# Ledger of designs, part 2: VH-VL binders against p0c918

Target 1, 147 residues: p0c918
Amino acid sequence: TWKEATLPQVKAMLEKDTGKVSGDTVTYSGKTVHVVAAAVLPGFPFPSFEVHDKKNPTLEIPAGATVDVTFINTNKGFGHSFDITKKGPPYAVMPVIDPIVAGTGFSPVPKDGKFGYTDFTWHPTAGTYYYVCQIPGHAATGMFGKI

## First folded at step 1 (VH-VL)

Design i6 (framework fv_iratumumab)
Fold by ESMFold2-Fast, scan of step 1:
Structure i6 (fold): chain C 147 residues (1-147), chain A 117 residues (1-117), chain B 107 residues (1-107)
Amino acid sequence: as target 1 above (147 residues)
Amino acid sequence: QVQLQQWGAGLLKPSETLSLTCAVYGGSFSGYYWSWIRQPPGKGLEWIGDIYHSGSTNYNPSLKSRVTISVDTSKNQFSLKLNSVTAADTAVYYCARGPLEYYFDYWGQGSLVTVSS
Amino acid sequence: DIQMTQSPTSLSASVGDRVTITCRASQGIYSWLTWYQQKPEKAPKSLIYYASSLQSGVPSRFSGSGSGTDFTLTISSLQPEDFATYYCQQYNDYPLTFGQGTRLEIK
């Protein structure tokens, strides 16, 4: 189920990401990590994800960690999703990417100064994953990153 | 009920700067995208760009080098400036709220801008 | 940029007729399409969004269908107030783009 946040609450949530930025990679450490991702922060190109003010960064997560993901849709006029898959690019426009390991499903469209957000917990095994938007065409046009 | 009212330039000469302002009444200005869209006489609609109340902008690449959209949140207004106009910029210009839930839901009355020598 | 092409550019019809207007995208846009109605000297009004979702307050005689590249707007029984120009618009990608319009005229 999706909750609603105001812009100041969104900014506070973005600061709770536990990762450390190095170039275009965000590196996490510890047994529990918190990933906070946004869909299209102001000033970023449509469509894209942002983590730590980086467009579609690579996320490095310790094997065996518990990953708490918060996803916020900040893109006025559009819905998005944050879904994790083992399938790498390139992505077809349709059908939806399968299999999905964990994710949010489709967000509401932001309105009235409120932004939809949701949380999920993911327990990755070692390996390479990708986070993608399942809105058709979004991953095909670049809305994805590597984990 | 939300209402958009616009005003600004009507007649321009080539090379001048087009300037239009849109004021928002009856609803919240904050938390929305605000757009400019134009329509040359007898032709279709062209999206120019949008701005969020924070000042973040998106522009049509065909116009990006000439266009600036700005906000004045204290007045619930947003404005369009288009530099170096030519006859091809002759159009009715609309301000609009959106894209919101996949469409533009409120529009200004339109402003005819004619560029001729 | 995604090009939107409407057919026909104009058509004539009588009250009570079933009217169809089509819109083609130059690349796949899924269901990310809105239909607008524009009357002379007025701003456009949205009728259908997400290809097939009827906007609140719009009469049920309007319907939309299609996905991918081919879309249709249908008016099941044309009324006098429906004579107008109709535009499709994609919101799959920036820049947002519109079709060239279809003028619906009295026969």
Scores: ipSAE 0.005, ipTM 0.506, lowest interface PAE 11.9, mean pLDDT 86

Design i7 (framework fv_iratumumab)
Fold by ESMFold2-Fast, scan of step 1:
Structure i7 (fold): chain C 147 residues (1-147), chain A 119 residues (1-119), chain B 107 residues (1-107)
Amino acid sequence: as target 1 above (147 residues)
Amino acid sequence: QVQLQQWGAGLLKPSETLSLTCAVYGGSFSDYYWSWIRQPPGKGLEWIGDIDHSGSTNYNPSLKSRVTISVDTSKNQFSLKLNSVTAADTAVYYCARESYGFDWYFDYWGQGSLVTVSS
Amino acid sequence: DIQMTQSPTSLSASVGDRVTITCRASQGISSWLTWYQQKPEKAPKSLIYAASSLQSGVPSRFSGSGSGTDFTLTISSLQPEDFATYYCQQYNSYPWTFGQGTRLEIK
């Protein structure tokens, strides 16, 4: 279930992320956490995720929090996904990464001046997770981060 | 090719309402936000607000109490009304398209309309 | 609101000179900054978006750099048609805000 956003709407959504940045880590607090991730914001390399203007940052989330995730695809010419897994790198080009514990599925390719976005809710248990793009080759070439 | 053409009142007295209209020719109207920007003589640029085809608006907080932007999607037009004008509202007013996706700027501008407020 | 401050407010230069104009944001705006050129009695023309991406049709002597709060526009070899006023604009958050402008004058 993908919706479409214009540039001002994308910028407004990016400001809803509740994290605090320190170095290459974004730290969240509280019982409800809002993560807003983008795929390849202007000025960032293909392929990459951005959270709080950081490329593929480590996300620190309190155990037991409810995590509301918004994912926006801003990458010209490509679809992407934002999927959460316990499987760490390295990632193969194929087969696709599994198991996936929560995520978006594949986004539409941006067109007509609009960007696809979707939301999901995740309830993490304590442990180490990774967010990855499931498009073949993307995680293998660096499109992932640690949680 | 996209063209913006604007028209409306040029000379106003204090307390009157400024009214300008911008018509969009060519290109997609519904995929973009459309802005009004002004420039007092010899000074810099000030963004007034924007609107999309559905009528969703954003306004500069400094003008929000006096400004209304509206859209007529059937004519590919959008309009600016600014209430209770004073001499400080004397400026060239521009309509413009906000680029989206891959451009990230104001990419097409109207010709500008000089509005003078004097008693 | 994010305040944009340009320096200098004006500068004088000769054809062939390297010219640098600076823009500072009152808070972080990542790379979401556009540079415009405005000639007398005309609407502004965009030169650079995303702080460093050159617009199609703009001469390669124009370049932009910076991120966060500090940005520069450079003209590597000034031409007669480059004498104009230059503006930066942030598009990080509403309201969109512009710098006060830098007037580039012939020496």
Scores: ipSAE 0.006, ipTM 0.534, lowest interface PAE 9.7, mean pLDDT 85

## First folded at step 4 (VH-VL; framework fv_fezakinumab)

Design g37
Fold by ESMFold2-Fast, scan of step 4:
Structure g37 (fold): chain C 147 residues (1-147), chain A 119 residues (1-119), chain B 111 residues (1-111)
Amino acid sequence: as target 1 above (147 residues)
Amino acid sequence: QVQLVQSGAEVKKPGASVKVSCKASGYTFTDYYMHWVRQAPGQGLEWVGWINPWSGGTFYAQKFRGRVTMTRDTSISTAYMELSRLRSDDTAVYYCARVDYGDYLFDYWGRGTLVTVSS
Amino acid sequence: QAVLTQPPSVSGAPGQRVTISCTGSSSNIGAGYDVHWYQQLPGTAPKLLIYGNSNRPSGVPDRFSGSKSGTSASLAITGLQAEDEADYYCQSYDSSLSGWVFGGGTQLTVL
């Protein structure tokens, strides 16, 4: 279920991502990985995901790691989702992207200085995945990244 | 009352460096990103990059990578943009502008700092 | 070189309608990125006028409106007034440049 965070709490959560940035890639190591993704941070285009102040970065995760994902909707006026799929781009406006192997579902719209966030745990097998937003049109206009 | 107060005009020779400051007041400095935009005489606006004052993270437009450095000092709520290896075509007014969390809008701009590069 | 193309000037008489165009490409406006508009009075910093294609910040009169179609956007000013005399800039995001891009600016003269 979705919880609410204040801006100081959002900033604290963003610091918990365990990845390391190199160019447009965030690389993770170890048996347990913490990914913290936001949609949409200040100055980034609508719609987009951000990890470590990078727009839609490629996430490199060790095969067999336990991945704890925190997703925060920081986009005033809009709901978003963070859902993982093996289906690569291009994405249609409709229908909904299937299959989804793990994800958040739709977030609430931010209100009154509070932002919706949720956590889930994912256990990837080796392979290529994508994180996408399921709001109609968002993935079609670029709201996705590669794993 | 939100204010972004920028440092005064600078005249530099080609090859020199310039460091422009932007002092914020009237809001929590670390709650907004700070962007830098320049405007050459008679030309349009050109985005330079941004700094996240809370983390110190930065992102620069491709054209300026290797020549621009953005920093901040949270104790005095001030952001800095340093541009090195100046050329005559770097002559411009340099603006700082803030962007709120959850927005992409440049809602408040500094007055601008004129940097003139001439020999 | 400006990435977004605007006419360098436009003019109208008081009370008339004026439209300022902003033309992009498939990597910016054509990719679906929003267009924002700024007004710059002589000797001042730019001021946000329209955001998210068609929204007005508080304090901006409803005679200013924005629209977007395909690879282009337009700013419309109805009931033109002398105080509207200014430079107008469009802004969007460009995916191939991974950054914000602006138009070259349009000088509006109220005749």
Scores: ipSAE 0.078, ipTM 0.666, lowest interface PAE 5.8, mean pLDDT 86

